# Miniprotein binders against q9h3h3: the designs that were tried, part 56

Target 1, 235 residues: q9h3h3
Amino acid sequence: EDGFTAEHLAAEAMAADMDPWLVFDARTTPATELDAWLAKYPPSQVTRYGDPGSPNSEPVGWIAVYGQGYSPNSGDVQGLQAAWEALQTSGRPITPGTLRQLAITHHVLSGKWLMHLAPGFKLDHAWAGIARAVVEGQLQVAKVSPRAKEGGRQVICVYTDDFTDRLGVLEADSAIRAAGIKCLLTYKPDVYTYLGIYRANRWHLCPTLYESRFQLGGSARGSRVLDRANNVELT

## First folded at step 5 (miniprotein)

Design x21
Fold by ESMFold2-Fast, scan of step 5:
Structure x21 (fold): chain B 235 residues (1-235), chain A 84 residues (1-84)
Amino acid sequence: as target 1 above (235 residues)
Amino acid sequence: SPEEIREEIEELLEKAEELLEEAEELFKEGDPRKAKELLMEVIKLLWEALRLAEKLGNRELLERAFELIRRAWELLLKLKELLK
């Protein structure tokens, strides 16, 4: 929301990360169980803080699907946080290049394609498509937010291992489109999330690196991808 | 209605600040799990306070809520690292 600070959005994201997750882990669970799991936990019905009338009575931070090859790599987040505090107190300019270097130095390389959808059947259908792509091996990992008390859009996050690997980022976009997703996508490196880079941040940084728009004609990949930082069309 | 909403926001912010102070103390005492439990409750209260303050259009209450969120955010960063 435009009225909220970057600190508010960062605090909510961290709270969600620390609350319990509902996970379908394809490393340990047969793929044949996915459809039943998706039916039990549609993201439009799972509530953030629990509700006797929802599938969950307890808080849920995220609903996630881990692919068969998923190998968690958060990098050195502790070292990143220490370096971030040092950078802020140093008086040096905070720029996309400086943040990229911090991320590389501390191996905080993951990033994600984001899509925002209203609660309902369209969200649940989109999530099911993404979840199947993850279990089938076209995507590595994905998660979706639970429903907020007052409504509002929910977010599906589709992760890649390395935001500096442009080809890998573009391959994930192609897989998302192949899963039937037609909405606007934006790509955000996790280092920006850890450091609180959201809309209207005090450093005036663009909060996402890429955007993807669906298109029917021209590209065989089904989308056009823009590098937002450099304002250059990649596809 | 505006006066009642203002009182509700002030009560939410007051309760959130009390719980945040307790969470900060638990963190210092070496109980990060209990600190996390309280901090999750703080975030719920602050979210509701922000929603109401935005609807009321009161900049002073919004600034108070944002300052508490900033404090909560700093504690969340420390707790997330410890509770990996």
Scores: ipSAE 0.012, ipTM 0.377, lowest interface PAE 7.9, mean pLDDT 82

Design x22
Fold by ESMFold2-Fast, scan of step 5:
Structure x22 (fold): chain B 235 residues (1-235), chain A 84 residues (1-84)
Amino acid sequence: as target 1 above (235 residues)
Amino acid sequence: SPEEIREEIEELLEKAEELLEEAEELFKEGDPRKAKELLMEVIKLLWEALRLAEKLGNRELLERALELIRRAWELLLKLKELLK
């Protein structure tokens, strides 16, 4: 596949991270204010680059909710990027194992469950459910992309502290399902985002580590989780 | 029409290239904040141009958009390191 497409996706993500965010921070804001905030900034109406007719007139990169216990630790991202450049220059194989080693060495451990939804009522309802779970302490932190294009899907990201902590990753999946989410979820470590590993990447790496599918029809558990790297079912 | 879409892509690419050159010069001259402002507009224009070029199936316009995206990506990495 085309490596330039992956570079474009990485550029978009980086630009969004650099633009202002709309944040509900439960560490400093009472939970009683959440419903009004969600009504003011529904992700289907917030525009990526601003529009006088939308809730925002200026660019918004992300809409985020921080839980009461949220304590960000990005690790040594600069060291990670330097090591990545050295690895690419060295000609050594670039594999999931090599990227995992770089992430651990530089303490870049966070990751996220991703869900993609079309703009509209269903997206806004799903985001409200996730946001309430974050404020109630069932999830740590989440963000959703603003509306960039008519008809284009938006993404909700639900973060965990450590992608190598399988139990923590699975607990987050369970909390997402408990919030009423039934769509496909995929889990991506932030190290892949920082290094520009997206679909159609140059190294032909799978851009996600885990996949979660909702199971219906009398199932006692709400989802089946697959470890994509090892092709092993975890639930 | 396909012709109207082609004209829109060409306008987007021309504007993006002009702004990207200006952003690159501002970065070189030591004004990363203005460079960032222009680069954000460049990214917006290039994303739209890429989307339309893919839909139109025009290989030449697609290649032009991808080349400008590569240049924008390189500047974005430098700006992100300085500003965050």
Scores: ipSAE 0.015, ipTM 0.388, lowest interface PAE 6.5, mean pLDDT 83

Design x23
Fold by ESMFold2-Fast, scan of step 5:
Structure x23 (fold): chain B 235 residues (1-235), chain A 84 residues (1-84)
Amino acid sequence: as target 1 above (235 residues)
Amino acid sequence: SPEEIREEIEELLEKAEELLEEAEELFKEGDPRKAKELLMEVIKLLWEALRLAEKLGNRELLERAEELIRRAWELLLKLKELLK
């Protein structure tokens, strides 16, 4: 939720990518099957490492829903990493602008809106709303973390394909709000995750680009969006 | 005190380096899942060390923590590639 946990979640998300995922893929599965799938795998009950009392006996890294038009493109991550090493050994300053340019050059453009919720009915309800929006075509793809051992908040990630496309990022925020989500949202480009940039990084960079807060009587989208880097309100 | 914080950072860095070496060996031995589990513990220790070193303003400890974090992330990315 806050900028403080975001770098921690990036590392955990990368590790979770290596474990099996529970996926509803709208490209190959009829939309009519979604409600049954959501009932079978509520994120508050699916456990990270499997448990006799949970829907899963085996580890689960992520619970995901892919939209009908979803076409994954992670870009040239290996080229990005090589260029990052070269940049670090150069005399050039490392700034948000230089990272943005590296991301554009290597087509590593994806980013995500993040929301953090405690395990329970509200998390499951929020995820169901997001999942339906994905299957109905208002969002492209989303994932939610399973319940960790010893508890803690879970994260819903709603992806956009291009973090440099401000209008696309704002349209995703609007669709999340239309799905009934009222909690704080933060937006992060995946380039920061791939390069291992986190809270206490030596370049003092903040990987969060936008914040969205729900407000009644505010914008047409029902939220106020702040550009964190420029400290400018967009809505 | 600043002296107590320095000692805590040194202990965190020592533990992280030892566990990181073990994770790297597990990766080499063909046990990427155990390597990943251990590496996540390493990352948590290193982030705490970075936070404390930055707060303390100790350049030497900060640089040491950042070098170990870079090494840890390099291993994590190799594990992600290997495990698909």
Scores: ipSAE 0.015, ipTM 0.393, lowest interface PAE 6.1, mean pLDDT 83

Design x24
Fold by ESMFold2-Fast, scan of step 5:
Structure x24 (fold): chain B 235 residues (1-235), chain A 84 residues (1-84)
Amino acid sequence: as target 1 above (235 residues)
Amino acid sequence: SPEEIREEIEELLEKAEELLEEAEELFKEGDPRKAKELLMEVIKLLWEALRLAEKLGNRELLERAYELIERAWELLLKLKELLK
């Protein structure tokens, strides 16, 4: 009866990767076409499994925007899976540091800033801001989930190439804030997604590495970023 | 009651394991899309079992839920690689 919650949707997100995507690819499409594309496919109206009454009649896993310089590198996921199996049976402790080592060894380095928003104008407006930042070159790539049959919040994912590059992660946060985003953001490395690290995981790991909160005060406008694993404020 | 919750968890785990075995066979038999469909149902059942096992504080049921979740996740990764 409960169904999936935002905290437990990691598996559904991975399943969505396997379905068709609606993509605006700035590497091959003029930036002038973005506004029309955003109007045609607002994420609050695009349905996960298709509906003749929505913008899509067929299933859509993700709605994505690729920047001009976007060059995907998923790393060696097969090698990561084999090493993860070996780690679990080795008796060696499973920690953020151990997972970081596996990710580096197998080049599974990408990560993402996550924001969860209810379907509606605010979601569509936030996505439009992110999409424009991607096309303008301030961000590399982003995607947003379509509207689920059960309803609930939708997620916008803004990717960075290397979660071990702290400065790059923080620069992406700044670009998201510059695009007008004021909601809570959390950062998750893709290695955690591939290995199924959820909120309530067996290893009691924090499921995200960073948390960003909008801060407006004094002479500054920006965000406060917390390193959740080490409980250290970075900004 | 604790006994009623324990029975509910057992029923969820049994149904999830049955469907997971079916999904694994569908994957081997060359029907990955139906395997994916059943696997998503399995994951939903296992997440509910995990939630209830945590509330009950039963380590044995919690461990059984984690074992099935890990097995389901392995199949999900194989499906992702095949269908992407």
Scores: ipSAE 0.220, ipTM 0.609, lowest interface PAE 4.4, mean pLDDT 84

Design x25
Fold by ESMFold2-Fast, scan of step 5:
Structure x25 (fold): chain B 235 residues (1-235), chain A 84 residues (1-84)
Amino acid sequence: as target 1 above (235 residues)
Amino acid sequence: SPEEIREEIEELLEKAEELLEEAEELFKEGDPRKAKELLMEVIKLLWEALRLAEKLGNRELLERAYELILRAWELLLKLKELLK
């Protein structure tokens, strides 16, 4: 309500990447330990900068779950940054297509479905569902922000490895819905996060590529997905 | 008043620019963790300045905030790569 959105908080999210993470890594930890880990670190109670009364006394940037097959690939972020500076200087139009080209050239392909929830039971329940889907292999990797000092909404990020693979992006949406998630979802490529593309960006770009809305009535997908850049319904 | 809000934005931008210059120097001198601490403060100041500049409708201050935000982002990307 005060105007802060996921897009406006992207800088804080990127900075949080540099603080310690609480990770359940299914590549090295038995799936049977997940429920105890989720009970120990509910995102509504884990504090961003630590507090003796919370599960953590030290700063936590993210709470994450890595799937069995997770293999991180950030691409050439430095090359992307140099190309971005050159593009801005060149006078060429800055469009979703041009940014997509830069991302492909520099192999910065990952992206994420975002959902925003107030601290509390619904957030913790949604995160538990997502975490189980990751450990069971329906999703690759996910993370959730800890509780901010200011008490705003928290974000769950569910990653896909290639934002240009529309089918893969839609499959992740289906898996999120199958996990019981009913709130609004938006999809953002990591290239937009690296380049600081937010809701009020100077180039007037839509900060997300896709929007997913839950649909009642037993459709096969459980949701309707909109391509926000082209204003076209995909499902 | 609008003039007091303008002065507040100018103070936020000036403080952010000073801290950003310090963070850039610390990064160059090989203290990325201290650079990160200052950059986090810079980012908070710049987003507040941007919010107030948009509400005030002052194009000059809005553009100054955007320029500093882009500069802060460049350092943030370098720090993220280094500190992983």
Scores: ipSAE 0.053, ipTM 0.479, lowest interface PAE 6.2, mean pLDDT 83

Design x26
Fold by ESMFold2-Fast, scan of step 5:
Structure x26 (fold): chain B 235 residues (1-235), chain A 84 residues (1-84)
Amino acid sequence: as target 1 above (235 residues)
Amino acid sequence: SPEEIREEIEELLEKAEELLEEAEELFKEGDPRKAKELLMEVIKLLWEALRLAEKLGNRELLERAYELIYRAWELLLKLKELLK
């Protein structure tokens, strides 16, 4: 295990958004070029701040794959931030339901399945599977963090358009499992990321909405998905 | 010891606040790339302080860490909008 926690990786992830990305964009690049691109930029070897001895000499914030139908929509983040400040000042309780309502009002609906893996073959193999699923149309978009200077786990993020659409969230989970992924997955709405809701938050909110565990035996698409806030099994 | 951990948290929070104020000023002066570099350091310091404050169970230090992290997040969102 590395010394970094999921919170440390998440905190640095927002800063990484502002650095250059290495992107395979299936909207403009033939799918036949993906395998060569994955071989050139394995996430276990791509360095966060660049190194002549790595695949990149310049800083890289994220390594991403955009699907053919990918159409980004971040919603009204500025309106969300203003409403969040007003809510904190109001003294009203801050709950998952209140944050969900803010997200809906401001159309900040995207979310992501997260998996945290140590640098190495398993990370690179998992990323390759996810990237192929994106290019083949089973997933919309995904990104993975580059290797940090101090080591630590890297994160793969697989996005969906609307965290309130349970069927869409479950379909993404099925596609991740069909790609051969067997590790623990957790789902976080982007509204939580924008507002800084991580494991240690002052409102004691669960930092993720869903949890997926690979189902033993049977189909590779099989998994158990739990609604963490309500402690209800969805599958 | 708990006292040593408290001192470490206070030092992290003080350093983060100083750097955050400098980052906010750089943003206002029209140097968003330098503001971003400084804000990255602020974020690292604040999450370390938050983790330690939670382990220590100190409510006052935890509240101070949360106030600074959300102030940092506000600047981060402004920088993302400007630099995208």
Scores: ipSAE 0.173, ipTM 0.552, lowest interface PAE 5.0, mean pLDDT 84

Design x27
Fold by ESMFold2-Fast, scan of step 5:
Structure x27 (fold): chain B 235 residues (1-235), chain A 84 residues (1-84)
Amino acid sequence: as target 1 above (235 residues)
Amino acid sequence: SPEEIREEIEELLEKAEELLEEAEELFKEGDPRKAKELLMEVIKLLWEALRLAEKLGNRELLERAYELIRRAFELLLKLKELLK
């Protein structure tokens, strides 16, 4: 996303996935404990590789909140990878439509709304709002990256079960807006992440499916959502 | 100096390649948790190498780092699947 290769960004994301996570799991922890947990682990202060002066001395890959109904399902990622290799060998055009079909065939359906914020109060406040929405049941699961050693933006990821379910994707956007989030949001299906579709991908595909912009006024949703692949306004 | 930065990048890349080869071997030998430990260190070294190589503007070092990242990514996918 910062001018590195797609494989580099994918490797960094997977490395973070494999390092320890700081998790508030609403399936086993009372909601009343959330505010204390958020105060203990503000994402602007939690460091990626640990620092004696931060809340963590050891590496942290992600800070996450799991909702009461959260049930992870990654689909058949191995089958997806095999089909992807076959598609590349076939010489057939690689388009959003062909990737969507591979994802459906292999049940790799989850996706996420992304927001990028600089370290500081705005990030911590946004994360607290998202975390409360997850614990209260308006969202299923979310995570936020820790602070990188070199600084730079951190990312909040808010997941949905099925990127082909437009209503579900839009409902998540609405819940994010209801939580007080006003920044730009983009939506990325996990199939793109597993296949290494980032900003610098070989096929020049837009790395996100949807874009959400905050809208002041009488809209109950509070935002305008654009289908970036087809250039169609959904709201 | 630019030459000192070059030497640092080369040392980082050499160490990352050595550890990546060891991680690949451990994965094949059936020790995925030790492979993961080494691969996590590989990613840290490669991140630092990329940062410095971009600052230096050296295309050869960037290309070498990207090659190692591609290999690391492939192993990460296998480990993520296995260590769910």
Scores: ipSAE 0.055, ipTM 0.499, lowest interface PAE 5.8, mean pLDDT 84

Design x28
Fold by ESMFold2-Fast, scan of step 5:
Structure x28 (fold): chain B 235 residues (1-235), chain A 84 residues (1-84)
Amino acid sequence: as target 1 above (235 residues)
Amino acid sequence: SPEEIREEIEELLEKAEELLEEAEELFKEGDPRKAKELLMEVIKLLWEALRLAEKLGNRELLERAYELIRRAYELLLKLKELLK
């Protein structure tokens, strides 16, 4: 995404959190019901604001799948925002390190792998693969945006509990690849979203921590994962 | 022209700030659904202002847009928490 488009999409994603979600919750729903649910609510057909020709007549903010062991923890977002205002007023340097410290202090640790796909069969197929991985316990939770009226790409978000746990972030990437996903993936800590920091920001911070590209590695599938902050290949 | 674009940005920012203040008051008055509706309009106005300000290269207008966007996001998070 270009800078402004990415920031607009982030704002719309936060707004979408306020609208109803279509959720398959593996904590209370048998796994055998997943395939029927996926067939009923393919993300390429579910519309953001409802439509007579779609599966939904009312607005839908997100389509989500919760794993059996999913336990959400967003941390102290209000405390994070207050500390962010204080940091800006203090005149201290605003760097990735100071943001990381604020996130740790306020327990705002979640982050997500993002993939952007055009509406259609490939999006629906990718989402089905991710949803099955979540229900089978390979991933904890995921969501996908509904189809916007203006068209454009939809986003699948696959969450991890702690963006500072590099191994956990890489394990999630491996599980996404094992689910058959081959498109570009980018990883963003939620702390950047809560503070309104996007690609084009006044502090020139990069909110993307990792980038994953599919690569068939000899006799086994693999990802080439780049640490965007240090410009170092990890795999 | 650059002067017409500047005027357009200023109008967008002024309207966004007025609607944002109204949304903040509705939230305080216990009408989070209507506050959310106005906030969605605020977000649209602010992102258009931001796009034009960056294209124009005007740092003052860009900073004003960022300030209002920050306030809008603070309200969004409060609404998200309340409307769970």
Scores: ipSAE 0.013, ipTM 0.367, lowest interface PAE 7.2, mean pLDDT 83

Design x29
Fold by ESMFold2-Fast, scan of step 5:
Parts: C-alpha cells; sequence; structure tokens
Structure x29 (fold): chain B 235 residues (1-235), chain A 84 residues (1-84)
C-alpha cells in the first residue's frame, strides 16, 4: 500500500518537473520586484492544471525562487543511475550507507527541507518568508507546489548543497525558523528522489535524514533537530 | 467488471511502453523536444494505469507500472540535462 503511494509520488514529481515553472530569479531580477511577484502568484491560488479563475490559465508544475548566488549542481546523475542499475544487477546489499557512497562518488549531494501546509493564508505567508530569505541570501533556492485539483496539502522545498554537511543542513533549518516557520520540517537527500526511492520502498530505506520541530523557549536556535539515521537529538 | 478494468490497465501500460520506446528513440536521434512531448504523454498514461491498478488491487499490474515509471524517470533526467 505504501509502495503504491511512493510510485504515485514519483509520477507526480515527473509530471510537475515537465510542466512550466513560475520562477523568480534573483540572479537577473531586482529584489524590489519580489513582493509584486509574490502577490501575483500566491501558491494557495496558483492551480496545478490551470483555471481561468486563478492566476494561471495553463499548467504550472512548480513555483520557485532562485537566490543571487544560486548555481545548480545536480552532480553526475547519469553516472549515478548507471551505478544504481549495476548495483541492483550485482545482487549486492542495498543499504543507506551504499546509497550515501553512490551519492558521494557521483557528487549527487543536494538535499531539501520539506514542509507540508494546507492551502490558505498560512501557506502563502510561509512561502513569502522563505522567498524573502532566499532573495536576501540566507537560503540558496526554494520551490512550492501549486494547488492540486483534488485539494490536499502543498509542499515547500528548501534546498541545500550537501546533505553530508550536517552544519550546512542545520544552518538552513535555522534560517527557515528565523523566517517565522513553526511547522514540522523533514530533510531528504535528492539522491533518493533521483533514484525514485520514496516511502515504503522494497529496500526498506528511510529517505528522511533529519526532522526539525519548533521549540518555544530556551532551546538552542529555537528548534529541536533529530538525526533519524543515528536516532540522536541535536537540539 | 474487474476483468474489463484489468484489460484497460493492460492497454494503458502497452500504449505507455510503445510511446516510451518512441521517446527513447527520438532522444537517441537528437530530437529531445519531441522526446519530451511523448514522455509527457507516457507519464499521463502511467499515472492513470497506477490509479486503476490500485483500485483493482492488482500487484502484478502495479509492479509493471512501477518499472515503466522508473524507465520514464531515467529518460526525464537525461532530457532535463540536455534541455537546460
Amino acid sequence: as target 1 above (235 residues)
Amino acid sequence: SPEEIREEIEELLEKAEELLEEAEELFKEGDPRKAKELLMEVIKLLWEALRLAEKLGNRELLERAYELIRRAWRLLLKLKELLK
């Protein structure tokens, strides 16, 4: 049953990646235009397949903001896929360590913090905060899903360059919290996404490396971060 | 009926595989834009096949759809690199 869900997520991700994206690119667009762009394209109102009553009449796969210093580096994804096929054919064990080694070998190191929010003001406000943090240089790049035809929660993805760099992952969490985000966050390496590995895969791999929960009060940096792989609280 | 739904899923998977083979050939022949157009249709067909296979509860058909989705994913990543 979970396997079914994982494959549906893969199919949805492929379709979204192939449809047009709405992009605010801070590398070529003045920061002063961001507020108008956010007002024009609030994610709670942008529809996945277009609607004359929404900001878009045509399909939109993702709404994204690129930071001034953003330089996309997906690594050697082709080499990763070839190595993954060879590994499966070899019959050798497939473990989190094996995937991590494949990712390092092929320099497929990016990952992302994910947050899921219902369509509405809270989502739009959270996205605006994240977008401003990207444009101001505290985060590198982020995207948010448009509103699905059948409803459901939308996802904001905030990317980091290297999932093996714990400090960098934690710095991104801190910047997300500083932007006013208080919901649950989970962190996933892109290597799992590129290989089509989601929840309940046949290898029993957990693609989530970290969880972040907002903590009001004296907790360090305002959040509790759990290392899922080692079952250790970083707080 | 379950038999008719099974036949519909099999037809969707067969059509998706045919279009995916054509998209892979177009990619090899140096026409990534046409390959992308066909791949978009493949993804739609596979999505529908998954939805029907889930409702039918047929493990074999789900696994066949999963394999085609992974194959489509490989082509998608190649197209994303080439069309940057």
Scores: ipSAE 0.014, ipTM 0.402, lowest interface PAE 7.1, mean pLDDT 83

Design x3
Fold by ESMFold2-Fast, scan of step 5:
Structure x3 (fold): chain B 235 residues (1-235), chain A 84 residues (1-84)
Amino acid sequence: as target 1 above (235 residues)
Amino acid sequence: SPEEIREEIEELLEKAEELLEEAEELFKEGDPRKAFELLMEVIKLLWEALRLAEKLGNRELLERAYELIRRAWELLLKLKELLK
């Protein structure tokens, strides 16, 4: 049943993409304004539909921070979808390798580290750390969901440009840990989201490529990163 | 009972398919906002049907739910591009 909850949250997240976003854009806004913006819009208090008493009067889909070097590139999502339909009709086996190749061919390469936290101080503190890392140039872009009317966990998404670039994915993990984040992180390529592949899918594909757990007892910042597909520890 | 759950799933899938077809038509007619509103209802019905079909273990109903979810998702992505 956890799979159905994850799919439901994914559908809600896609709907949220269409509503207005609260954005701190470091490409056009001085970094000195970030702390005031974070204080004005803590994600535990920003409501999805602009409830009375929240900082927002209008619906908010996402709260986002764009880094100075951020240059969005979604790739050819329409071409990806057409190729996916053709693949399904062909009767050929649908594997992680085939999806990876479709993603590369259509330049749909972005992916994200995900963390799920309950509304409250820990969420707001984690988001502030991530936002500062983005503005300081250690991460490229991140977003966090607003508070749902029914409560429940909120999600912070930290994006990387290329899910096939393992070193880049691991560097983002290191920057997240350096920002003080200690919770479980999971990494998902956006190609799985665009194709509607979630935990419970008919092809039995695992959309989570990596899992990161905080490293305890070391003097160095870092984490233990597991390659979920191969069950191999990378760090 | 399994028979009652099967009937509930079939009703959810039939309603979702009708609304999805209406949303697809509204998209073609140039009313993307109304298409989006109907599509949100379709997605709610389909997730409910999927949950019940998985509990029931019925492969045909599960596969039918996934096919409709795929169609709904395709329309949602088209609407997202149009309404930005």
Scores: ipSAE 0.012, ipTM 0.469, lowest interface PAE 7.9, mean pLDDT 83

Design x30
Fold by ESMFold2-Fast, scan of step 5:
Structure x30 (fold): chain B 235 residues (1-235), chain A 84 residues (1-84)
Amino acid sequence: as target 1 above (235 residues)
Amino acid sequence: SPEEIREEIEELLEKAEELLEEAEELFKEGDPRKAKELLMEVIKLLWEALRLAEKLGNRELLERAYELIRRAWLLLLKLKELLK
């Protein structure tokens, strides 16, 4: 609910990126081992800083599944940051369009669908569905946060290679829905994460590009997707 | 009172700036783990200061908080890149 709390949680997520990850890598591990791995490391039970009673004794930043075709490409984050500093000191307007151009110029194109779920069966079931879709090739890569000591919701992030490719973003949404996910989803480009654009940012930018809501019915694809920046329905 | 809130914000900003400078030096000296620990405390203090400054409606304190958040975020990105 709280915008400033969201920014603090985002900073903690970036800190988690720097801690060890639990990874199922389909590029090097047979798909037949996935179910055992999911049973060993349910995200509702894996703790952020380790607990003798949990599956992990040491800190875990993220639990991730890499698809067979996953090819990491962060782009030129250093160049992006330098250009961002120059843009801020120039006094030029900071808009979604200028950030999109900055991202394209520096090849920082990845983005992610986000879902927030309380610790428990529904989270573990949702993660298992997403992980299977990744290993089966319907999604490229995904991660889920471990359980924080303070509790609260955990987040599942499902990545796409290029946030400017609307069809690819929508195809990922469809694959998430096909995996049985019915909760609210929002899509955020990684450039916003690198530049610190969250709910209460000083430029009053919407921190997400798309929103997806589950829809029952025979004519729909399983969801309604809204373009947040233009306030238009895409599906 | 507004004056008490202003003093709280100023104390948070001063503490955050001191710890941020320490974190920046630790990063330069090759201790990224300790730099990360201090930076997480800096970010916590800065987001508290930002919330209070917005509630108070004080533009000067709000801008000071944003400037320190910008510096903290730069260090966070450098640490993330180094510790990947």
Scores: ipSAE 0.258, ipTM 0.624, lowest interface PAE 3.8, mean pLDDT 85

